# Ledger of designs, part 28: VH-VL binders against Vacuolar protein-sorting-associated protein 25 (vps25)

Target 1, 194 residues: Vacuolar protein-sorting-associated protein 25 (vps25), of Dictyostelium discoideum (Social amoeba) (q55gd9)
Amino acid sequence: MSNQVFQFPPYYHKEPFFTIQPILNTRKKQFQMWQDLILQYCRYYKIYELDINESIKSNSVLFNNEKINRKLSREALKSIIDDIIENGFAEWVDKEKEKEKEKDKDNNNNNRVLIMWRKPDEWASLIYKWVADCGLLNTVLTVWEIQNGDDSKKQEFHQLNTTILMKSLKVLEKQSKCQTFSQDENVGVKFFSI
Short names: E, the ipSAE of ESMFold2; O, the ipSAE of OpenDDE; V2, 0.75 times the mean of E and O plus 0.25 times the DockQ between their complexes.

## First folded at step 16 (VH-VL; framework fv_pimurutamab)

Design e4 (from g1 with heavy chain G99D; at its last look DockQ between E and O 0.77; V2 from the best seeds 0.77)
Fold by OpenDDE, look of step 16:
Structure e4 (fold): chain C 194 residues (1-194), chain A 120 residues (1-120), chain B 107 residues (1-107)
Amino acid sequence: as target 1 above (194 residues)
Amino acid sequence: EVQLVESGGGLVQPGGSLRLSCAASGFTVSSNYVHWVRQAPGKGLEWLGVIYRSGSTDYGNEFTSRFTISRDNAKNSLYLQMNSLRAEDTAVYYCAREDYPYNWEAFDIWGQGTMVTVSS
Amino acid sequence: EIVLTQSPATLSLSPGERATLSCRASQSVRSYIHWYQQKPGQAPRLLIKDASNRATGIPARFSGSGSGTDFTLTISSLEPEDFAVYYCQQYNNFPYTFGGGTKVEIK
């Protein structure tokens, strides 16, 4: 992982950026800027899930700028996330899957969000192109090989979140470009030549 | 009326120093983001740096070592200290206000500029 | 740094003609680009904000479009006062950068 530090955009250093603006048009622009920043940041570090509470508690550099002594409130962050979800770049993580791990009863509020800087169809296209370029059409790959294989190491979808990957494969299935099947404890994928 | 007025330009020898001033009226400098931008004769615009509300600053990479932006809140003015001046520093120097919160990152008010000539 | 390339360097037109100016970024700047107008002997003036929004007081004949790496400033019908140099500027990344400018001159 290149020790390169994420470079924040100029607007990250503006104090008003961290306060929800009351004027609608200004707020709209603000939220767009936050969306862009969050997606850019997550893309850079390959972060696919954010926990709102943890992000605030840990003083994430994404939401807390110490240089200007500004940070987003939880409520502000939630509002921004809601907007990102509305725009199709995020989804709440289903509580049912998390119920097994975190017995923390009290916070009924969904705090985990799946971040998608690319939509499933875009990922699907990238994956299919890679398969084609590698001459792997009409062969079977595992989801694990796509995510973690050496051949995909240079691809943007390397280590892609499983939920997002599965969504992407479903897109390809609908296009008759692949078929998924269960293979032991993993999922197999056969990609088809069109 | 919102206005910026630059001053302090003139002729300076290579290796010399010069301090430019930018006086603001109609708004408070300490409550805004103000930038320095220069323009060499017959050339385009070049961003030099910015002073934030907090008083912190950022610079273009090539200017960090030689240029310093500062502010005097009492005078509602900002300054550009230029050291180790070179012939290529010959330019009109502008201060410009960044418009916010209505429009982030847009320079909506400019001074008339002050000419700096670096020559032996 | 992000390099903004403006083309053409000079555009010679007559009053009443349509002017189309291009600004290309070396990498995506999304919509985070502004346009400025500079008349001879004057300071730059903010013209277009965020690729497509006219600044306050800017006539309707000025319009901007584009996203990512390719941007266009259009003057639908040139007025005598529109003959000037136009600059694009990005704020997606530090440092702030300007294009080289396009001079719109009278033919």
Scores: ipSAE 0.865, ipTM 0.950, lowest interface PAE 0.5, mean pLDDT 94
Fold by ESMFold2, look of step 16:
Structure e4 (fold): chain C 194 residues (1-194), chain A 120 residues (1-120), chain B 107 residues (1-107)
Amino acid sequence: as target 1 above (194 residues)
Amino acid sequence: EVQLVESGGGLVQPGGSLRLSCAASGFTVSSNYVHWVRQAPGKGLEWLGVIYRSGSTDYGNEFTSRFTISRDNAKNSLYLQMNSLRAEDTAVYYCAREDYPYNWEAFDIWGQGTMVTVSS
Amino acid sequence: EIVLTQSPATLSLSPGERATLSCRASQSVRSYIHWYQQKPGQAPRLLIKDASNRATGIPARFSGSGSGTDFTLTISSLEPEDFAVYYCQQYNNFPYTFGGGTKVEIK
């Protein structure tokens, strides 16, 4: 049924899960469990970005368990997200500002995080297969048509986050399976038979 | 000394009821997560349910209608109320504390078990 | 619910031999699996946590491996006290489930 809700794992129902654990090995497992939960939740609801401040402010059920009156602190959530980024499953949306040495300050406004519960390599394979199956090789598609067009409506990548889509197309470019080009406000892509 | 002791097992006819007790010492049941697990003679382990620190409970699907877990904080004890018993409920019944958060979802303390026999 | 299938049902070996016990899940449980040892007339005892980590006080001859759906418990050189039944347990999803057990007995 399409009206099902995400089923939380057993450890979500226990108070210590919501407080950063002091013993290192316990904390490492705790962080792995949070990573797995966050990725599963975001996959279930097709969420590609999280806003940390809004998640806390809105009491998102992902980070706030009302039944046990426990909620991740902002510091805890930030630490968990940093770990997910280090493991290659997330990244800050404004990553380029930090690379340009904006400043290391207490008021770093990085708040939106890209969640890659499916890696660009995997998305690339799905997109290329669809293009080939639909006879669209050697034609030009726009990025918009891939993520929002009527022809992709039944595909898992329909409404895929644009940043992840572009990363996925770059994977295909390195495999010589497509070439992207930018003109005006559009990004086009031509897919090739190999 | 940290320990769990089950009691209340015995012989009961099909359709009958029993209430099992689990007395804890050396730790506070209301600050922990305690489970009931059973084992039919010569068979494997089967999880029945858990009571949380809040007092709320979760059960295995087959047990949600017939079994109820409760807690008496003043006696530092848990109970398993079993109704409409059947022959297949014949088993040793254990209570077990999980080692959360240090050994995530692992059962570190078990009682010795109490035997329930459902037979005419 | 997730079914854990253990094989073989019985493993007959002599002291000093290597024992290899299998646990297969009906769907991925990642590394969220524990192993227990149960001797006759006793409650289960935690042996391996999270697929591969020995619980406190467990001898080095016990090791676990695997991820996803396929898990293995290995006893590198059986001691007389190791003849027991071994169970795997998953906590990836409710309800918690156990495998049917592997009995390790003296040949």
Scores: ipSAE 0.684, ipTM 0.865, lowest interface PAE 1.4, mean pLDDT 89
ESMFold2 (binder alone), look of step 16: mean pLDDT 91; pTM 0.919

Design e5 (from f3 with light chain N93Q; at its last look DockQ between E and O 0.82; V2 from the best seeds 0.82)
Fold by ESMFold2, look of step 16:
Structure e5 (fold): chain C 194 residues (1-194), chain A 120 residues (1-120), chain B 107 residues (1-107)
Amino acid sequence: as target 1 above (194 residues)
Amino acid sequence: EVQLVESGGGLVQPGGSLRLSCAASGFTVSSNYVHWVRQAPGKGLEWLGVIYRSGSTDYGNEFTSRFTISRDNAKNSLYLQMNSLRAEDTAVYYCAREGYPYNWEAFDIWGQGTMVTVSS
Amino acid sequence: EIVLTQSPATLSLSPGERATLSCRASQSVRSYIHWYQQKPGQAPRLLIKDASNRATGIPARFSGSGSGTDFTLTISSLEPEDFAVYYCQQYNQYPYTFGGGTKVEIK
């Protein structure tokens, strides 16, 4: 049923893919290929966060191809991740946590990255459509029910990362399509017809 | 000069076998990715498979059982062993080099091809 | 397997005219498309890489565009040497596949 393993693209099997290329146009394509691979891999396994140091230390198969004895260096991976962030498909998690630590002089050495193979605007549209299609407008749902409830089991946002989900709900709030509220330790959401 | 030269084509009976050769000059096959591609008369191009630097191979789905790609590094040559040949295997067979890294996944050097005819 | 459908199958034009060739993929191949030119009795020649980038030595009259499933090769003003068959190739996944070709022939 779920016995399939992620199938890597042709360029993953070739040594130059793992070394940052010196010629600009070649490197631009290389970085696009790495972005696409990382997003595809994370989408396949429903991985919403990557730990850069742990991925390198553990020789993650995403970045380490044992068959050809090649792996991304830490510097190469950081450069690729920075490019993905610039393109809007990832962001540093530690940047979001920096706000709560009150360390103005402490330049966070970001290590964990949030992977957004769909952007919050796109998730927002999927969630709203599902709510409308299921006749759930003007009722209260919890964030847990959206993520983990039986009614969302077939939806791509089932078990969506909570940070991404909250970003997506904020998009809908700005559009006047929902209202979030806190009740005890839960977050509730009411969706409106617009 | 960088070039690829195929040889070993000819007339073969259905069910027979044939081995094609691809000799490289101006570059080292074991440091590159070289493929076989065929073209039936009046038809389009069909990818057969690749040999990697390690010597491992990948094939098009319908060729996995009948065709084998190998390499002789001392002769700087690539081979295509074809077994259980059928009439639909009649084609010009090319070897082609990928232009790594400057032409990601593109075939920038082709041989002139060798004709294989499978008929009784 | 990703099917590439090229249209039209044949394009009959005169020198100086603009040629527009289409390649449609059965599923997204992002920008992972190359174009080749093949003249009669010759091996293919790399023309456009990665949907839009001319290969080394290819004249500026050749251009490519597209992303996802729909791709276009344009020859802005046909020269006598441009009458050939043109193939698209995807490298998004194995097996590599080629389109069926568009023959650009002299009217």
Scores: ipSAE 0.779, ipTM 0.908, lowest interface PAE 0.9, mean pLDDT 89
Fold by OpenDDE, look of step 16:
Structure e5 (fold): chain C 194 residues (1-194), chain A 120 residues (1-120), chain B 107 residues (1-107)
Amino acid sequence: as target 1 above (194 residues)
Amino acid sequence: EVQLVESGGGLVQPGGSLRLSCAASGFTVSSNYVHWVRQAPGKGLEWLGVIYRSGSTDYGNEFTSRFTISRDNAKNSLYLQMNSLRAEDTAVYYCAREGYPYNWEAFDIWGQGTMVTVSS
Amino acid sequence: EIVLTQSPATLSLSPGERATLSCRASQSVRSYIHWYQQKPGQAPRLLIKDASNRATGIPARFSGSGSGTDFTLTISSLEPEDFAVYYCQQYNQYPYTFGGGTKVEIK
């Protein structure tokens, strides 16, 4: 991980950015700016999931600027996230998958969101191009090799979230560019030459 | 009427110092983000720095060591202290307000500028 | 820093003609571009916000488009008062940077 510190945009340093604007057009722009910032930040640190409650509780630097003593409320963050979801750059994480990990029964509210700074089709294109460039067409790769293999280490999709990766592979399947299959406890993928 | 008025420009020798002033009317400087921008004769615009509502500042990298932006809330004015002036610092100096948040990060109000000439 | 390159440097046109001005960024600035108009002996004036939104009081003949790295300012039909220098400016990151400007002059 590059020891480089994320550079926040200029508007992150300005107080009104952290206050939900009452004027619709101004708010729309504000929410776009938040979307851009969140996606940029997540992309930079390869964060694919956000927990709204934990982000607020931990005073995440993304939503809490101590220098100007401003932070988003949970409600504000939720509203912003809803907008990001509406724009197709995020999805709520299904509770059924979380029930296995989080014992804490109490808050029925969806707090975890999958962040997608790229759409599945964009990821699909990147992955397929990589496979082609590597001469791996008509070979079988595992999802793990795509995510964690040494050959993909320099690729943006390295360590890509499994849910997003699977969505991306489905896109390729629809294009007849790959086929997924179960191989023991792993998923195999055969990529096809066009 | 919302207005910015720069002053303090003039002729200065290389290595000298000059302090420019920007007086605001119709709005409160301490409640806004106000920038300094300069323009050399016949050249384009160059961003120098900004003073935030908090009074903190940011600068272009080339100006951090020589230029200082400050503010006097009582006078509703900001200042640009320029030290170690060079011939290449010859320019019209503008102060400009951000129209934040209605005009996000856009300079909606400009002064008329004050001319600084650095010459031996 | 982000470098903004404006082209052409000078555009010579007659009143009533269409003017097309380009601003190219060295890296993506999304839509975080403003355009300013500067007439001789005057301070710049905000013209277009966020690539495509006219500022208050700006005539409809002015329009902006683009995203990422390529932006365009268009004047559909030049009026005598439109002959000026036009600058693009990005606020995607510090430092703020301006393009070199395009001078629209009368032919």
Scores: ipSAE 0.867, ipTM 0.952, lowest interface PAE 0.5, mean pLDDT 94
ESMFold2 (binder alone), look of step 16: mean pLDDT 91; pTM 0.920
ESMFold2, look of step 17: ipSAE 0.774; ipTM 0.905
ESMFold2 (binder alone), look of step 17: mean pLDDT 90; pTM 0.913
OpenDDE, look of step 17: ipSAE 0.866; ipTM 0.951

Design e6 (from f3 with light chain N92H; at its last look DockQ between E and O 0.87; V2 from the best seeds 0.81)
Fold by ESMFold2, look of step 16:
Structure e6 (fold): chain C 194 residues (1-194), chain A 120 residues (1-120), chain B 107 residues (1-107)
Amino acid sequence: as target 1 above (194 residues)
Amino acid sequence: EVQLVESGGGLVQPGGSLRLSCAASGFTVSSNYVHWVRQAPGKGLEWLGVIYRSGSTDYGNEFTSRFTISRDNAKNSLYLQMNSLRAEDTAVYYCAREGYPYNWEAFDIWGQGTMVTVSS
Amino acid sequence: EIVLTQSPATLSLSPGERATLSCRASQSVRSYIHWYQQKPGQAPRLLIKDASNRATGIPARFSGSGSGTDFTLTISSLEPEDFAVYYCQQYHNYPYTFGGGTKVEIK
């Protein structure tokens, strides 16, 4: 069992990093640095979703540096997340704003964000290569076996978020490299040679 | 205008100690991130450590036990205390300021350096 | 610790020539690299920040490029004052590390 903790970069330890910078070119670099930090942190801990409200309420160490008494404001965090989404490395999970009236009042549109340090097409390539390397083309796998099976334990997509995995399989289906189908309480996948 | 000036270098025997000074003018040391960097004769640059606005410090891995960075806010100066000096510590020692935030993590102001020679 | 390897160690060139200096990182540092110029008997001077952006007061003949692990400093037409040692520095992780330098000298 590993007791390692994520090692923060030099700029995390400095107060100006936590305040949105007024000069545009400085802010663009700041936002790139925050994007890189967020993606690296989430990759390190295998965090596929961030809840903005919980991150702020819990004083998440990613956004709150107690040693220098600085944290991102909610507005700053949302601005940074919006930029990451615009760059294609994140997306909002809450797609059903028209159903908001049916939810309890604690639900917030644009609060949970899916973090994609690898985009679905990159995951798709990794999965397909692994299937081919293991000699599993033209056989049936379950989604569970890809995510949780013993044969995938060394792969980065082991325990991959199901939403991202399905997006990745859709990329492969569009390329005619696999076909998904429903089985009792799970999803099967057949990967094709090309 | 903005300036850093190192002093306190000299000849010292192996196992000895020295304290280097870095006097700042044109800016406040306690509101900035100031580092020590050294350069052995004919060699490249080596980062030693930093003092933060809070007064806390971080060091390069090889220096955590022998070198201490400190600050005197009243004198607007910082210091490098070097103990258990070795021949390989022979170098020019610079203090350098980060250009934060407009030059993220860059050393935009350097002192002229002070030479430390460790020789028996 | 991220190791920066600069090549060549020495460039022997004449004024007016183009200099191309390489810095290679042992792992990706993205664009988190700075370049410094050091003349004999002087402290280093910030030259290029964030791989490609000239620092204030740096002439247009200096340019930088690269990302990830491979970075290049170019001096388009050498002037007499450009004969110096050039260092790359990464700030992706502590400890900050510098390359071993490339000395640009008169042929």
Scores: ipSAE 0.735, ipTM 0.887, lowest interface PAE 1.1, mean pLDDT 89
Fold by OpenDDE, look of step 16:
Structure e6 (fold): chain C 194 residues (1-194), chain A 120 residues (1-120), chain B 107 residues (1-107)
Amino acid sequence: as target 1 above (194 residues)
Amino acid sequence: EVQLVESGGGLVQPGGSLRLSCAASGFTVSSNYVHWVRQAPGKGLEWLGVIYRSGSTDYGNEFTSRFTISRDNAKNSLYLQMNSLRAEDTAVYYCAREGYPYNWEAFDIWGQGTMVTVSS
Amino acid sequence: EIVLTQSPATLSLSPGERATLSCRASQSVRSYIHWYQQKPGQAPRLLIKDASNRATGIPARFSGSGSGTDFTLTISSLEPEDFAVYYCQQYHNYPYTFGGGTKVEIK
């Protein structure tokens, strides 16, 4: 992981960026800027899921700028996230999947959000191109090999979130470019030549 | 009326120092983000640096060691201290205000500029 | 730093003609581009915000388009007062950078 530190954009260093603007057009631009920043940040660190509560509680550098003594409120962050979801770059994480891991009963509010700086179809294209470039068409790969294999290490989709990956593979299936199947505890994928 | 007025330009020898001033009217400098931008004769625009509401500053990489931006809140004025001046520093120097947040990161108000000539 | 390349360097046109100015970024700047107009002996004036939004008081004949790395400023019908130098500027990353400018001159 290159020891490179994420470079925040200029507007991150300006106080009004952290205050929800009352004027609609100004707010719209502000929210777009937040979307861009969040997606860029998540892409840089390969963060696919955000917890709103934890982000606020931990004083995430993304939402808390100590140098200018500004931070987003939970409500503000939620509003921004809702906008990102509306724009198709995020989804709430289904509670049913979380119930298996965290017994914490109390907060009925969806606090976890899946971040997608690329759409499933874009990921699908990247994955298929990689498979083709590697000469792996008409072969079977596991989802794990795509995510964690040495051959994919230089690819942007390396360590891609499973939910996003599966969505992407579904896109390819619809295009008749692959078929997924269950293989033991893993999912296998056969990619087809067009 | 919102206005910026630069002053302090003139002729200076190489290696010399000069302090430019930018006086604001119609708005408070300490409540805004104000930048310095220069333009060499017949050339394009070059961003020098910014002073934030907090009083913190950022600079272009090539200017950090020689140029210093400061502010006097009482005078509602901005300053550019230039040291170790070189011939290539010859330019018109502008101060410009960001229209933030209404004009996000855009320079909506400019001074008329002040000419700095570095020559032996 | 992000390098902005403007083309052409000079555009010679007559009043009433359409002017098309290009600004290319060395890397994606999304829509974080502004355009400025500078007349001789004057300070720059904000013209277009965020690639495609006219600043206050800017005539409708001015328009901007583009995203990512390629941006265009268009003047639909040149007026005598439009002959000037035009600069693009990015604020995606520090340092802020300007293009080299395009001079629109009378033919």
Scores: ipSAE 0.858, ipTM 0.948, lowest interface PAE 0.6, mean pLDDT 94
ESMFold2 (binder alone), look of step 16: mean pLDDT 90; pTM 0.917

## First folded at step 17 (VH-VL; framework fv_pimurutamab)

Design j1 (from e5 with heavy chain Y102E; at its last look DockQ between E and O 0.84; V2 from the best seeds 0.82)
Fold by OpenDDE, look of step 17:
Structure j1 (fold): chain C 194 residues (1-194), chain A 120 residues (1-120), chain B 107 residues (1-107)
Amino acid sequence: as target 1 above (194 residues)
Amino acid sequence: EVQLVESGGGLVQPGGSLRLSCAASGFTVSSNYVHWVRQAPGKGLEWLGVIYRSGSTDYGNEFTSRFTISRDNAKNSLYLQMNSLRAEDTAVYYCAREGYPENWEAFDIWGQGTMVTVSS
Amino acid sequence: EIVLTQSPATLSLSPGERATLSCRASQSVRSYIHWYQQKPGQAPRLLIKDASNRATGIPARFSGSGSGTDFTLTISSLEPEDFAVYYCQQYNQYPYTFGGGTKVEIK
């Protein structure tokens, strides 16, 4: 992981950015800026999932700027996240799939969000292009190979979140560019030439 | 009326120092983000740095060692201390207010500028 | 730093003509671009905010467009008072940077 520290944008260092603006147009811009920042930050650190409660409790640097003594409230963060979801760059993580991880007993409110700095169709295009460039069309790859294989190490989708990857593959399936199937404990994918 | 007025420009020898002032009226400097921007004769605009509400500052990389931005809240004024001046520092120096949050990161108020000439 | 390249350097036009000014960024700046107008002997004036929003008091003949790396300032019909230098500026990251400017002059 390159020892490079994430560079926050200029507005991150300004107090009003952390206060939800009352004027609609100003707030719209503010929320766009927050979206951009969150997506940029998540992309930089390859964060695919955020926990709103944990982010607040841990005083995440993304939402807490100690230098200017400003932080987002949970409500503010939730509002921003809702906007990001509306714009198609995030989704609430379904609680049913989380039942296998620790029963955090707290309230029925969705707290975890899947962050997508690229939409599934964009990921799909990148993956398909890679497969084509590698001469792997009409071959079978596993989801694991796409995520963790040596050949994909230089690709942006390397170690891509499984949920996002599967969504992306579904996009390709709809385009008749691939077919997914169960293969042992993994998912196989056959990519087709157009 | 909201206004910025620069002063302190003049002729200085290479290696010399100069302190520019920017006086604000109609708004409080300590409640805003105020920047310094310069323009060499016949050239474009160059951002020098900013002072935040907290009093902290950020600079363009090439200016961090020679230029210092400060503020006097009582005088509602901003300063640019310039050291080790070079011929290349010859320019009109502007202070500009960022119109935050109505004008995010945009300079909505400018002073008239003050001319600094560095020459032997 | 992000380099903003403005083109053309000089645009010679007559009153009433359409002016199209370009600003290209060395990397994506999203929509975080402002445009300024500077008349001779005057300080810059904020013209367009965030690529496409006119600042307060700016005439409708001024418009901005673009996202990512390519931005355009358009003056639909030049007025005599529009002959000036125009600068784009990015705030996507520090340091703030300006384009080299486009001079709109009378033909």
Scores: ipSAE 0.867, ipTM 0.951, lowest interface PAE 0.5, mean pLDDT 94
Fold by ESMFold2, look of step 17:
Structure j1 (fold): chain C 194 residues (1-194), chain A 120 residues (1-120), chain B 107 residues (1-107)
Amino acid sequence: as target 1 above (194 residues)
Amino acid sequence: EVQLVESGGGLVQPGGSLRLSCAASGFTVSSNYVHWVRQAPGKGLEWLGVIYRSGSTDYGNEFTSRFTISRDNAKNSLYLQMNSLRAEDTAVYYCAREGYPENWEAFDIWGQGTMVTVSS
Amino acid sequence: EIVLTQSPATLSLSPGERATLSCRASQSVRSYIHWYQQKPGQAPRLLIKDASNRATGIPARFSGSGSGTDFTLTISSLEPEDFAVYYCQQYNQYPYTFGGGTKVEIK
């Protein structure tokens, strides 16, 4: 049970799934199938970020089916990821960072992607409910305590990716349900009733 | 244009064995995904299994121990070997091709079927 | 495995009437549903793919809708050739499963 592996869908076992289809309507369905697979796989293994170049270089089982000797090209994977981003389930990490500059021959800034198999507003709701259920409204928590603390150990957001967590807290801030602030080296957050 | 023809059905005793054939024309079986599907008289459809381009197979859970799908590329044909047959296996047996990639995971070409009757 | 439940089992209607056929999945199958039509003595024919898209050569009076667990096949105005049995099939996961069928018969 602890060694259960992700069960791939029927279409993963078939060669045309790995070649971008030329007919538009066929390709639209292919891309939806890839989106669903990528989101399910990442949810199963709690993966929040993919490195496109490393995924291809390492022959990741998600994109490389050795049994049928088929893998996505980098260009195909990039096209699929672009579609997932347009649908609101992923975003480029490099545009979120002002400090890092990375170059490769094919794509200068478009290599690492944040995968949002659950969106920040859904995480926000889970976090707020937990705070309310635990009687922690109107108290100060650290972001670390939410993410890594013993009190959150059983929650789905335990060990949540920090970027997604901060996006989720921003959703709550916009709703006037919390306020974040710097406290020494840590980020504190106070959750409000109503 | 494209065609699948099943054969080898007939009357067989419970506990017996039977091999069904599926002959293809107008396309190459080893370049396609071909399945076996059955239909008991007056009943619905039941997926049995698939053979992949590589020759690997997958089956419905109930059929993995008794049924085997194989392929003969020289004859452009598939086979369904059925062992330890039971009355419940009485059905019309179809082979069907996926319309990949135009019709993702759909059966767009079917044979006419062959009847298997399991009875004393 | 995923169970598909079709209702009603039999739908008795007259030509020109609207037919509405239901397929309900035991768990989400997203949009991964196909519909087939089967006439007596014939193999099934692909009718609707991916819940809502008509297959090649299928008349416009056939339409499909739904996602998740609840799916509908609609025949807007029944023609004599539409009296047949209709099956839904899921491909969300192996094993592929079919619904038990809805027989559309002349009243």
Scores: ipSAE 0.764, ipTM 0.899, lowest interface PAE 0.9, mean pLDDT 89
ESMFold2 (binder alone), look of step 17: mean pLDDT 90; pTM 0.916

